# VHH binders against Uncharacterized protein P37, part 2

Target 1, 216 residues: Uncharacterized protein P37, of Formosa agariphila (t2kn95)
Amino acid sequence: CDLEPQEKFRFDPEVDPQFTFGSMTTWEWLQTNPNDEFGFMIEAIKQTGLQDMYNSKTETYTFFLMKDPNWTNNGPGFFSREFNLKNTADRDPKEVFEDPAVDLDIVRNYLLYLTLPIYVDQGPDHLKTLDLPYTFETLSEDVNNQIMTIARDWNYVMQINDSPDLPTGNLGKINVPVGYHNYIFSNGNSVAHIFGLNNNGKMARRYKFGEPKMDF

## First folded at step 13 (VHH; from m5 with P98T)

Design q2
Fold by OpenDDE, fold request of step 26:
Structure q2 (fold): chain B 216 residues (1-216), chain A 124 residues (1-124)
Amino acid sequence: as target 1 above (216 residues)
Amino acid sequence: EVQLVESGGGVVQPGGSLRLSCAASGFTFSRFALYWYRQAAGIERELIASIYRGGSTNYVDSVKGRFTISRDNSENTMYLQMNSLRAEDTGLYYCAATYKIKYGSDTITFKDYWGQGTLVTVSS
């Protein structure tokens, strides 16, 4: 079976997720670094000391994982926005995080904002009503990053943090739709969703779940 | 300042057409579900058409096939194309923008904006 089936297809939002990574944790999966697109995410976790959170088999989390373009100037880059760093796409992740201009507390709170202490997948169980934002508390210690809203629109696209006159966190500022859904880890204990473009600036080819072109 | 301003109402003969507009300002239009209501004399206000954030639409049976609701997020404007108008369509037409959110098991209206209405009269 393909290690990353979500690159080839997306789950049908009206059915239960069918794919899981078994006992593997999000941290373990990230270290496989599929397509070499999570270098900055990995380094961010290391630099902030949050490995245990991403490696937890007992605590229930929803993680939002961001591909490299979300961190760098190849996309709506975190480093450009927060620290005005340039040409980060051409730099080693470790070097960037060690830049004196980078505040690791901001990075930490950003990662914590990308983490919900509850299980929320793309599907009818957790986001049942379409076009209705559900509010969630994040783990961020920044008061501006403690609330996240998640909605599934009428096209079953996950919309993040699009609420008027509510606290807007860093994720909302990025304004990139979730590209992949329902990466299930630790035997269903945690779930991850993936933001961002591929390194080539394009979204991976996606098929609706159940289409014959899917390769399992 | 939040504003919803309806326009396009008037007098029309049965079988005629009108196009209503609702111009919005003072809030993020694209994040709201939008609605057309109408109120005939002596009758309670009724919801007649809805267009959601994703662009999906819904109509009451009495206007289905005759009315078309649409939105232009770039112009912060909602429209109601009314064809094959009937005497029963006479009334004051209101536009509304609503933003609901869910906290746990509770659904609440976070924002609810209304226009002042535009009069539509269908008469021979």
Scores: ipSAE 0.339, ipTM 0.695, lowest interface PAE 0.9, mean pLDDT 85
Fold by OpenDDE, look of step 23:
Structure q2 (fold): chain B 216 residues (1-216), chain A 124 residues (1-124)
Amino acid sequence: as target 1 above (216 residues)
Amino acid sequence: EVQLVESGGGVVQPGGSLRLSCAASGFTFSRFALYWYRQAAGIERELIASIYRGGSTNYVDSVKGRFTISRDNSENTMYLQMNSLRAEDTGLYYCAATYKIKYGSDTITFKDYWGQGTLVTVSS
């Protein structure tokens, strides 16, 4: 197949960001976010040595940021799902990641899976058609975890991995709505979408593109 | 600034070998699928070899068994070992780094970087 440069298909951040943090990277934002909602995310990044990626000021990423309940809730939570660890919500993140049952390579791969090497917001310029999935290649080095599907439903809620085309047993294979999106970190020229369970262990479905703020 | 620079092209006799290099800078090489394209005079550019992030490779039939694509992520360099060169292999060879997405049955290029090309001439 003869391919020509497809400049017309290049996606640029042309939509208004929901929240712009021009003075910080994603990594910096994670550490300063309210209510310590990303304690496990932060520790995961530290334990896996991926700080430079999240703190990058030269490369563009799309980060899917997982709130603490996504890590710690029994059943759908990461630790429960991957390591059969329970009651992690009451534990210090550092202590949990130092648990012998936790494989940091799996954690690293999970974080890489949750990262795209391009800029993808929830705006119509990037996800043009509603209720149709776009399949992106992730930064995961595991062949079984190198794709992620992203869609905006008819309510303009972003969802990931709601596709039968995903590999069976995909690390982090969860059908989740994005809690909030379009956190723009201009220092790193990156965007983040926030996923996770709410306080009662249910998936956060309340927020969609264009909503003024996140409160779950 | 993102840059891809091809090298290693030249004139070689039929049956000879060349090794092309593509040196990348300005982006994280390991995060992209890499490709070699070539364009003969009067012919459309064609994809001839692919190496994906996981290291798997793909070749068009015309070069299969003769060409080998490889990558060194530590050096941000991609290579094309070309053996048993033929006259029909003559052309301008381009390296590309791309990030593709799938939308339905279609594949589109979300981001791509291209070199300026290196000329390979196979002639007796």
Scores: ipSAE 0.043, ipTM 0.445, lowest interface PAE 2.6, mean pLDDT 79
Fold by ESMFold2, fold request of step 26:
Structure q2 (fold): chain B 216 residues (1-216), chain A 124 residues (1-124)
Amino acid sequence: as target 1 above (216 residues)
Amino acid sequence: EVQLVESGGGVVQPGGSLRLSCAASGFTFSRFALYWYRQAAGIERELIASIYRGGSTNYVDSVKGRFTISRDNSENTMYLQMNSLRAEDTGLYYCAATYKIKYGSDTITFKDYWGQGTLVTVSS
């Protein structure tokens, strides 16, 4: 049985580190809950019925993964920003997602926003230019939050949504630090990148997920 | 693993018809633009037909009115209906899929996938 994750980390600002997990899927890896940091991500996937997407052995995806603080931090965390639901960090994730304040259709579209239908990593064949943004259409069906831009900065940090090309109200800037990207699953069909803890997605205050596009 | 597999090639008389299929797997088919290319002996591979995500199509003049490209997103399959075949249509037919994105202000092909081809021979 070869289910334990094996990771290779070599810091090189010219060639980013990568971690490979053989035939293991992203969903299988998440369920090992590494360092006890993905309880809310696991439960979000369960509550929204997206397990088959994260568990695909044949389809090509890029996933962006959120650690528990990306969900639970008061203020910048997902529950605070989208639902004004605070003090969730010490609660059972299942209990939080079942709170009446939580709209699971919004959670589902947020997870779809964090998913690209194409393989994107920082290898030599994909993101080859520093600080110039690539614009991707995510799987989200939310009218205000469908577009993600990705750039690589001078320190090989993946910069997400740092572009003037974004629609008004789109999800704001976030980064994927060195050591948090290129988690390769399903024999290379899928790759995951983990959001940094020092900044979270920040939405412009004009629109939230689930709201119609509005002009003032 | 991403795969594009062509089928339906064969030998046909001038004026005859063939229908080519391109079965796709391993990627989100509906998010890609799709293409047929052909390569005749001693000639560079050429684009002959395209079909975009919204269903709009484009053809090279030499096949316009004779060939019809179509896609079925529910079956992850693209087709090429070839009618009124001519000897000059003989060649290896490839399917291709592209994912287009903006890079800065420009539109680029971020990724493309290619099949191995299916042979069409038009002879008497």
Scores: ipSAE 0.423, ipTM 0.765, lowest interface PAE 2.4, mean pLDDT 82
Fold by ESMFold2, look of step 22:
Structure q2 (fold): chain B 216 residues (1-216), chain A 124 residues (1-124)
Amino acid sequence: as target 1 above (216 residues)
Amino acid sequence: EVQLVESGGGVVQPGGSLRLSCAASGFTFSRFALYWYRQAAGIERELIASIYRGGSTNYVDSVKGRFTISRDNSENTMYLQMNSLRAEDTGLYYCAATYKIKYGSDTITFKDYWGQGTLVTVSS
């Protein structure tokens, strides 16, 4: 054989392409609303006051970004139930989030849950082993929902929370896979991954965001 | 750019006190465990104090009761209050920050950051 196993990590052709945006921040990119797909995420960030986090030019983050169907999926989806979003067809996202039934503290903590305080791209430097979980502490302040697991499957797709290592009561398997990896912002200080739209999984969740600390 | 910058080092008499600071930028400070290390001449760098994100602390025996580690997440700053200083406390004091994760059943350091050190001299 011509290649050693260690060299395969260096020559891994199945790592998704990286897309770089120079000094542009994640917030600046989101504000361009590519393909008109991020209206709910833009408004959620505004209504929760998290613009400075997504707009940082100096802080190191990993962001998981949600497209409009992730927020509003007409069938079962974890996001609409988590946020109490109802009857969103043809509505301005601003009007949806201004509904008093929507708890913006929950929306804020979910955005923080989808944010890691370190740089994690889909490549081999930090996610070296396939189909084994890496357990991260997110930026969420929700007492029950602070932990995210990430594993790359054999197609190198990030699988989120598909692990028995999650604390009891933590948000379970996210039922939509990451669809696009490695959007690099702020001159390499931050990376974003974008959830896909193929919702074929089951979400396992026992407690909603905003519930008191579970004591088992 | 990630930075850890120590300050507050200097020359003190035996029995004196110093307060070291470690100012952090470029990362989410509140999510990292923080450490002070000391390196005396001719000795390998040694861990002397730890403070975890929940606020629990650990100390090496030689500094217990004399040194106090603390953190202020709102100011992105860690401190080391050093009292009852001795000649053997002389050395370079480094701050470090680690982000630890679980990998399978193991706890590993996913990333660590280091300062450049601040010199503490306890004169005879």
Scores: ipSAE 0.266, ipTM 0.634, lowest interface PAE 3.9, mean pLDDT 82
Fold by OpenDDE, fold request of step 26:
Structure q2 (fold): chain B 216 residues (1-216), chain A 124 residues (1-124)
Amino acid sequence: as target 1 above (216 residues)
Amino acid sequence: EVQLVESGGGVVQPGGSLRLSCAASGFTFSRFALYWYRQAAGIERELIASIYRGGSTNYVDSVKGRFTISRDNSENTMYLQMNSLRAEDTGLYYCAATYKIKYGSDTITFKDYWGQGTLVTVSS
């Protein structure tokens, strides 16, 4: 499908659709467990020791956040996909992450994959052209998961890893929509995006953790 | 330290041209919408030109077709090309950088920076 002319769909507003939380960090915000939807995200960060990253006031990050269903849904959920661990939705997050089937190194690298070391909002700064995937480096230590693609549409919706150039393997091509608003933390140093429900973020990799490395 | 410094003002005859510059430092320039304001003697400051993050522009009717606002994010500089200047264009010209966000249904100015102004005098 051909893209429509950019001029026809040019969207360059003066005002960005954003939520700001002042000096509050992403970690501080997450700990409030907004709408009781981030219990597994909170525990994942704790279990992997990445609190300082999410709690940074000085570093610039883009965080992609996963709600509980993105972790626990059977089939598409993180635990199911990565560890074949099902029926986790009703379990205590701590208990799940301490399950022998769960590899915390994989969890850590997934969280790092969901983190960019630059500020990428849903506006035109990094995503200038609509419906065009731009490539970003992640913080993942897994060589197979160091790239993320992001596109935006005229509704400020992000499409993550919706690119034919993205590496794929056992888990196939993965793309998920991201919410309509930027969550701004640390006085504008960091921004977070929330994955849509039933659209789970997933590492785009050819091999699972511990398998042979690939080149991009 | 955040700084906006205007330059390029001066005295020009009617029909003449000037190019104003606004050099920015101390903040992430590309995140901001940029504006030129002017203030004539005894008159309230008015917005005359805007350039947004993606490069879209707006002008007040009185300067449309004569003034052109532009930005260079690599140089952290905004420009105002003023052609066909008129006596009524005389005033102190200010550059501003504003980061506006939507918080729910509200529009909030998250950050707002201003220069000290540069004087433009159009006289025969």
Scores: ipSAE 0.066, ipTM 0.363, lowest interface PAE 3.1, mean pLDDT 84

Design q2
Fold by OpenDDE, fold request of step 18:
Structure q2 (fold): chain B 216 residues (1-216), chain A 124 residues (1-124)
Amino acid sequence: as target 1 above (216 residues)
Amino acid sequence: EVQLVESGGGVVQPGGSLRLSCAASGFTFSRFALYWYRQAAGIERELIASIYRGGSTNYVDSVKGRFTISRDNSENTMYLQMNSLRAEDTGLYYCAATYKIKYGSDTITFKDYWGQGTLVTVSS
């Protein structure tokens, strides 16, 4: 009996990464607030003092970037989930982060959870086998949030924490497909993948290998 | 409690059709790769059809073009449509749900669930 069917399905992409930004860092890119969709991500990084991490030119990271709806009540918002804040989508990011109900240590750990100390793109190196979750260590200081799984399904969609019995961390699982992938920064030292929801609370268009490039 | 329960087996004449079902409960069905196995008398159990999380399918040559595996995640059910049945298709059919994970270079079966099997007999 063949109990290893997943190992027979390898993906070796012939397509270039989604975007390459040369010497630009993830932080530098984020500060431009592309399409006005990363206000909360920017503020989160500022409030937690993690700018240097996102601005690294020499360190190797994989960043998961969260668009505004992932933070607010326009989606499964971080603030709603963690702090029971309401109507955050209608508030200034800075104001929200300065809310007395917000624990910046939790926010910091959330960002660290969204960071891997290795380079993981959708190429063949780490996610070669389709429909197979790969386990990675995060930078989270919370022991319950130090593991993340990443998979590319048979449609080449990146799945995060798509595990049936993976322990739920204090911040909860990010059990969603990544919509945008392989944003390469710092000349290949860092790569970002983006979680994006539209204003209707749905995932933004998902990009796969062979798909047209994103508009930003 | 985790359960996989096969149904739909029975006796059918050559050339006939059967539809097997595998009803799952007690786990996150949508996150598992699903499989149909069969075991004929005196023969080792063999994998005959696979459907993965993304919906892609795979078949052994002996059933290609005749069998169709599918899944309904909303109903936590996997199906096997069996057409043009042959005598050699006779056997006990098992459904399985498997979840594997990669740790570095190692692939580990994290979860592996099996049904009790349903008997398919193709006889004139």
Scores: ipSAE 0.263, ipTM 0.654, lowest interface PAE 1.3, mean pLDDT 85
Fold by OpenDDE, fold request of step 26:
Structure q2 (fold): chain B 216 residues (1-216), chain A 124 residues (1-124)
Amino acid sequence: as target 1 above (216 residues)
Amino acid sequence: EVQLVESGGGVVQPGGSLRLSCAASGFTFSRFALYWYRQAAGIERELIASIYRGGSTNYVDSVKGRFTISRDNSENTMYLQMNSLRAEDTGLYYCAATYKIKYGSDTITFKDYWGQGTLVTVSS
């Protein structure tokens, strides 16, 4: 299995890459990640009861995933921002989520915000024009966190919520590029993208889709 | 207060060069696509150069190879280097900053800022 599709394949809009992890769900992939960098993501899903969503083989989703440092780093990390918890990187994920300071409803809403009910990959299907933010509805139940903007930049990297006046809720504004793209699961039913460490995305300059159109 | 201020215009002979600057303030400069427009006397304003958020550029055919658009986000300034100037390049040059988004199939201009313009005259 190719865990880093961006580093192996040159994506072409005429090529269907939807079978990268054909027999695997996003949930299953998270658990089998060899680097064990998604401990907090996994625990968050468990604690909020969203396993069925991440494990769905029939529903179509786009998932944005966060590695452990995006949860735990002091300052910009999720727990620091939302709950003023420090040094969570030194704690067991289960312990942190059981901390009285952690509101699981906020965590649930955060995961739902990071989920789109449509299939959006790095290609031109939904992001045809470069450097143009497209607006998507999230699964968030918070009215202040029901929209996400995604732009595909010149290097075809997704830029999330790179807008001057994007509304934000209590979870804080996510404004980061995607570090890793196009993890395709369940025979193409769902796709996942991964945020960079410390809210910094990595550029995937070597592997691109075909030349996109610029309409403005 | 949002401001775009052009500078660097003047009178030059054909074949000469000018460098225009557009100094921006009052908004998040790095999040905007930036444009140079020009307007000759009696003619509608035309888009001549674009530089997008990611730094990619686009030019109209009439200025390709002669003009170069660039941006410095740290200084909130956009530039237009104009070489090999021609008489037909004469006009008022405007800088603009725009932010567009799409809702499904609809494209909307969320923000649109303009400078006051700087005059470029190319004459022998």
Scores: ipSAE 0.023, ipTM 0.238, lowest interface PAE 7.3, mean pLDDT 84
Fold by OpenDDE, fold request of step 18:
Structure q2 (fold): chain B 216 residues (1-216), chain A 124 residues (1-124)
Amino acid sequence: as target 1 above (216 residues)
Amino acid sequence: EVQLVESGGGVVQPGGSLRLSCAASGFTFSRFALYWYRQAAGIERELIASIYRGGSTNYVDSVKGRFTISRDNSENTMYLQMNSLRAEDTGLYYCAATYKIKYGSDTITFKDYWGQGTLVTVSS
């Protein structure tokens, strides 16, 4: 978009569209298993020992959260894509994560990939220019998965890993609505974004762990 | 602990200039819209300048063209450059940091922090 159109369609810099949960942490919120959609996310965090990160009240994080279908969908789901483990939707999350086919280091690093050490909401602070992907460092310990790109548009969509700077892959972009996209936790210290199930439940991560580095 | 500390106030002659600073600590400064308020004797506190998260600014007519609000997120500091000061600019100047959220159709203030104020006196 041109500068003038962008000015016209800019998001209100004074207000964030979001849910707030006061002093509640992301972990505490997740444990309530809202709508019964985060059983696998909860278990993933437990299995990888990352509870303290999600439960932090002092550190600032941006979390990207995966609903159960993002984990369990055959094909695009995490287990299917990463471990060729199918038909996990009807299994107990604990059982699945304890499956010998599941590498918890990969799970851990994926959760870390889905975590930014800074506060990134859907507003103009870090995403000032519309339709421009900004690069962010993730907490992933995998050197091949330490970058995430995020863009926002005037149509209330956040685009994750939709950048020409990223190599082509089979994951594609992740589009999530901007409205109510920010889940604010820990009295504003952390923000979470929940992945949509668009594009057959594809995830934001563009590369599998162990794949070649991004070409930036 | 959340703190907003104003500085830079003082006595200045009409036509003079002052630069106010507001040093913030204890919260994520970049998330907040920032404001300068002032309160003259016997008058209600008034908003005079705003700088939002995206850097956009707004001024009341009485200070427009004379005052400039700015922010440095790296230093957690907000500034107010005041030029061409007038007697009517005399007052206690407050900095404020506000975090507003939109919940449905409602806009609510999630957090609102205030400084203690710094006195600006414009007198010959």
Scores: ipSAE 0.000, ipTM 0.243, lowest interface PAE 10.4, mean pLDDT 83
Fold by ESMFold2, fold request of step 26:
Structure q2 (fold): chain B 216 residues (1-216), chain A 124 residues (1-124)
Amino acid sequence: as target 1 above (216 residues)
Amino acid sequence: EVQLVESGGGVVQPGGSLRLSCAASGFTFSRFALYWYRQAAGIERELIASIYRGGSTNYVDSVKGRFTISRDNSENTMYLQMNSLRAEDTGLYYCAATYKIKYGSDTITFKDYWGQGTLVTVSS
């Protein structure tokens, strides 16, 4: 009886509970291809042999996931920026990754760059102060691209690499902020965040993934 | 594909009325708080009206008593009834939708969608 009134104090009808997927892994979730938006992400993971990382039930990861336009958009998309490969949106993902212009070692390191070996969600644990970038080491082995910064703005949206403190040659500000946060997988061992689709911004970088270390 | 599409803008005389609509698709409309924003020439985009999942509303002072925000969850549509229009109401009107989730003791924005806008011109 008394418990019912207290449940009303704990329920906010304007707010939904956190997204959790139980024992499901990020890889298992991706393979359902929600809204048919992850065909290129799925194929990138397959072509680079990173399935075990995204499928881990025991290791702690934070993943940043790309929707198909993040790969295929002419200009800002991954294929255009890294390989000058355009007009990929209507092609079979397997055929695109098998295109001679695509260097799969670069794709692999880009996926590793978008992966942190620690649990970073939208909450205050690692991102306590709003509008302040925090620095994280990624799993990338690329000599110029090993560091990511994450800030939460006043709407708690994650902003990636919006910091002047990044090493020279590191991937700069990603003008496509995280659009969907806190997809919790593997019984809380992993969390994923999904990039949005709403920006065509520029990034200032002299070197792409796989290029020699900057000697400025 | 998520879409918010505004309509109902146009040219109207001072003192007149317009009704804006925001048709939504591609998401669970009833779970979102909804907003109207306005952008006039030389001014930053400003929030003018809000309607929350529970139906409560909020307005900026400049439109209180003249504008009414409403939502129809069965039609996935939000409305802005604009009465007693003034020259300063001229601008591009955007609809927006947010979806928030609970994280521990915090509340965070999970999704934030925007329309492309509809033009309202109040002119003699």
Scores: ipSAE 0.013, ipTM 0.404, lowest interface PAE 7.7, mean pLDDT 81
Fold by ESMFold2, look of step 13:
Structure q2 (fold): chain B 216 residues (1-216), chain A 124 residues (1-124)
Amino acid sequence: as target 1 above (216 residues)
Amino acid sequence: EVQLVESGGGVVQPGGSLRLSCAASGFTFSRFALYWYRQAAGIERELIASIYRGGSTNYVDSVKGRFTISRDNSENTMYLQMNSLRAEDTGLYYCAATYKIKYGSDTITFKDYWGQGTLVTVSS
């Protein structure tokens, strides 16, 4: 076909961010460690025994994935925020997860919190332009940290836990930028979204003690 | 692949009993609300029983006291025990599973799954 100077304007960027991997599972993809950016995510899954969930060929999931800076950044990263454990970026991931400061039950619950038991992507049929976010119940086993809100901004960036409907204690927001969403695995049974590298918010939104939880 | 498969349908005499099963696969069964619907010939499909994630149940008046819905999350299976069956209970029985979410103050269905139905005939 002929090229024209304005073909870029006729192109829908939302159509191009989709990445499909056929029968490959999320776990198989993660283990290729693309660009060497998932060493801590891989080790978190191993240390918590959640490989079978990420490796499911038949179950329907939405996964939120974290690159190494989401784990290791001093201040906003998971280890710093959850355990006050800093300067982890240059350490062997296995040694970090074995550090006495790290509670693997919290890590496991966090991975489950980052997993939905339903397929949610950034396509025209799922997350629509909304005045309010959608509120989902995750796979978290911590009854006080089970809900996640998801909204789409006007630039199709997915916004996590940016909602007035969550309990008191705004802890910041998390985004999944364009190009970081719709990684499709297991022949369409699962989809993954990758957190933005420079997020400064908490990775999970929690109830206060004694607050109501969602009942469905 | 998500599947709901009904079984246990058949022919039964009035006053008899029958137990339907709905076997689920391909999704996290414990996170879904579950439903039985029935469809008689020439009539729209009607909801007859519900069981929610926490085990709370609801029934339409025509089956209260005769039908019992239950779920076994360890077996990924929902059941409908039908007692004191009547001719008007004849029809196709469907199981359904829904994933509910909040949008503002509203609870809405984000996704539902349906079985293909099992036939129950109550005939003398």
Scores: ipSAE 0.425, ipTM 0.768, lowest interface PAE 2.4, mean pLDDT 80

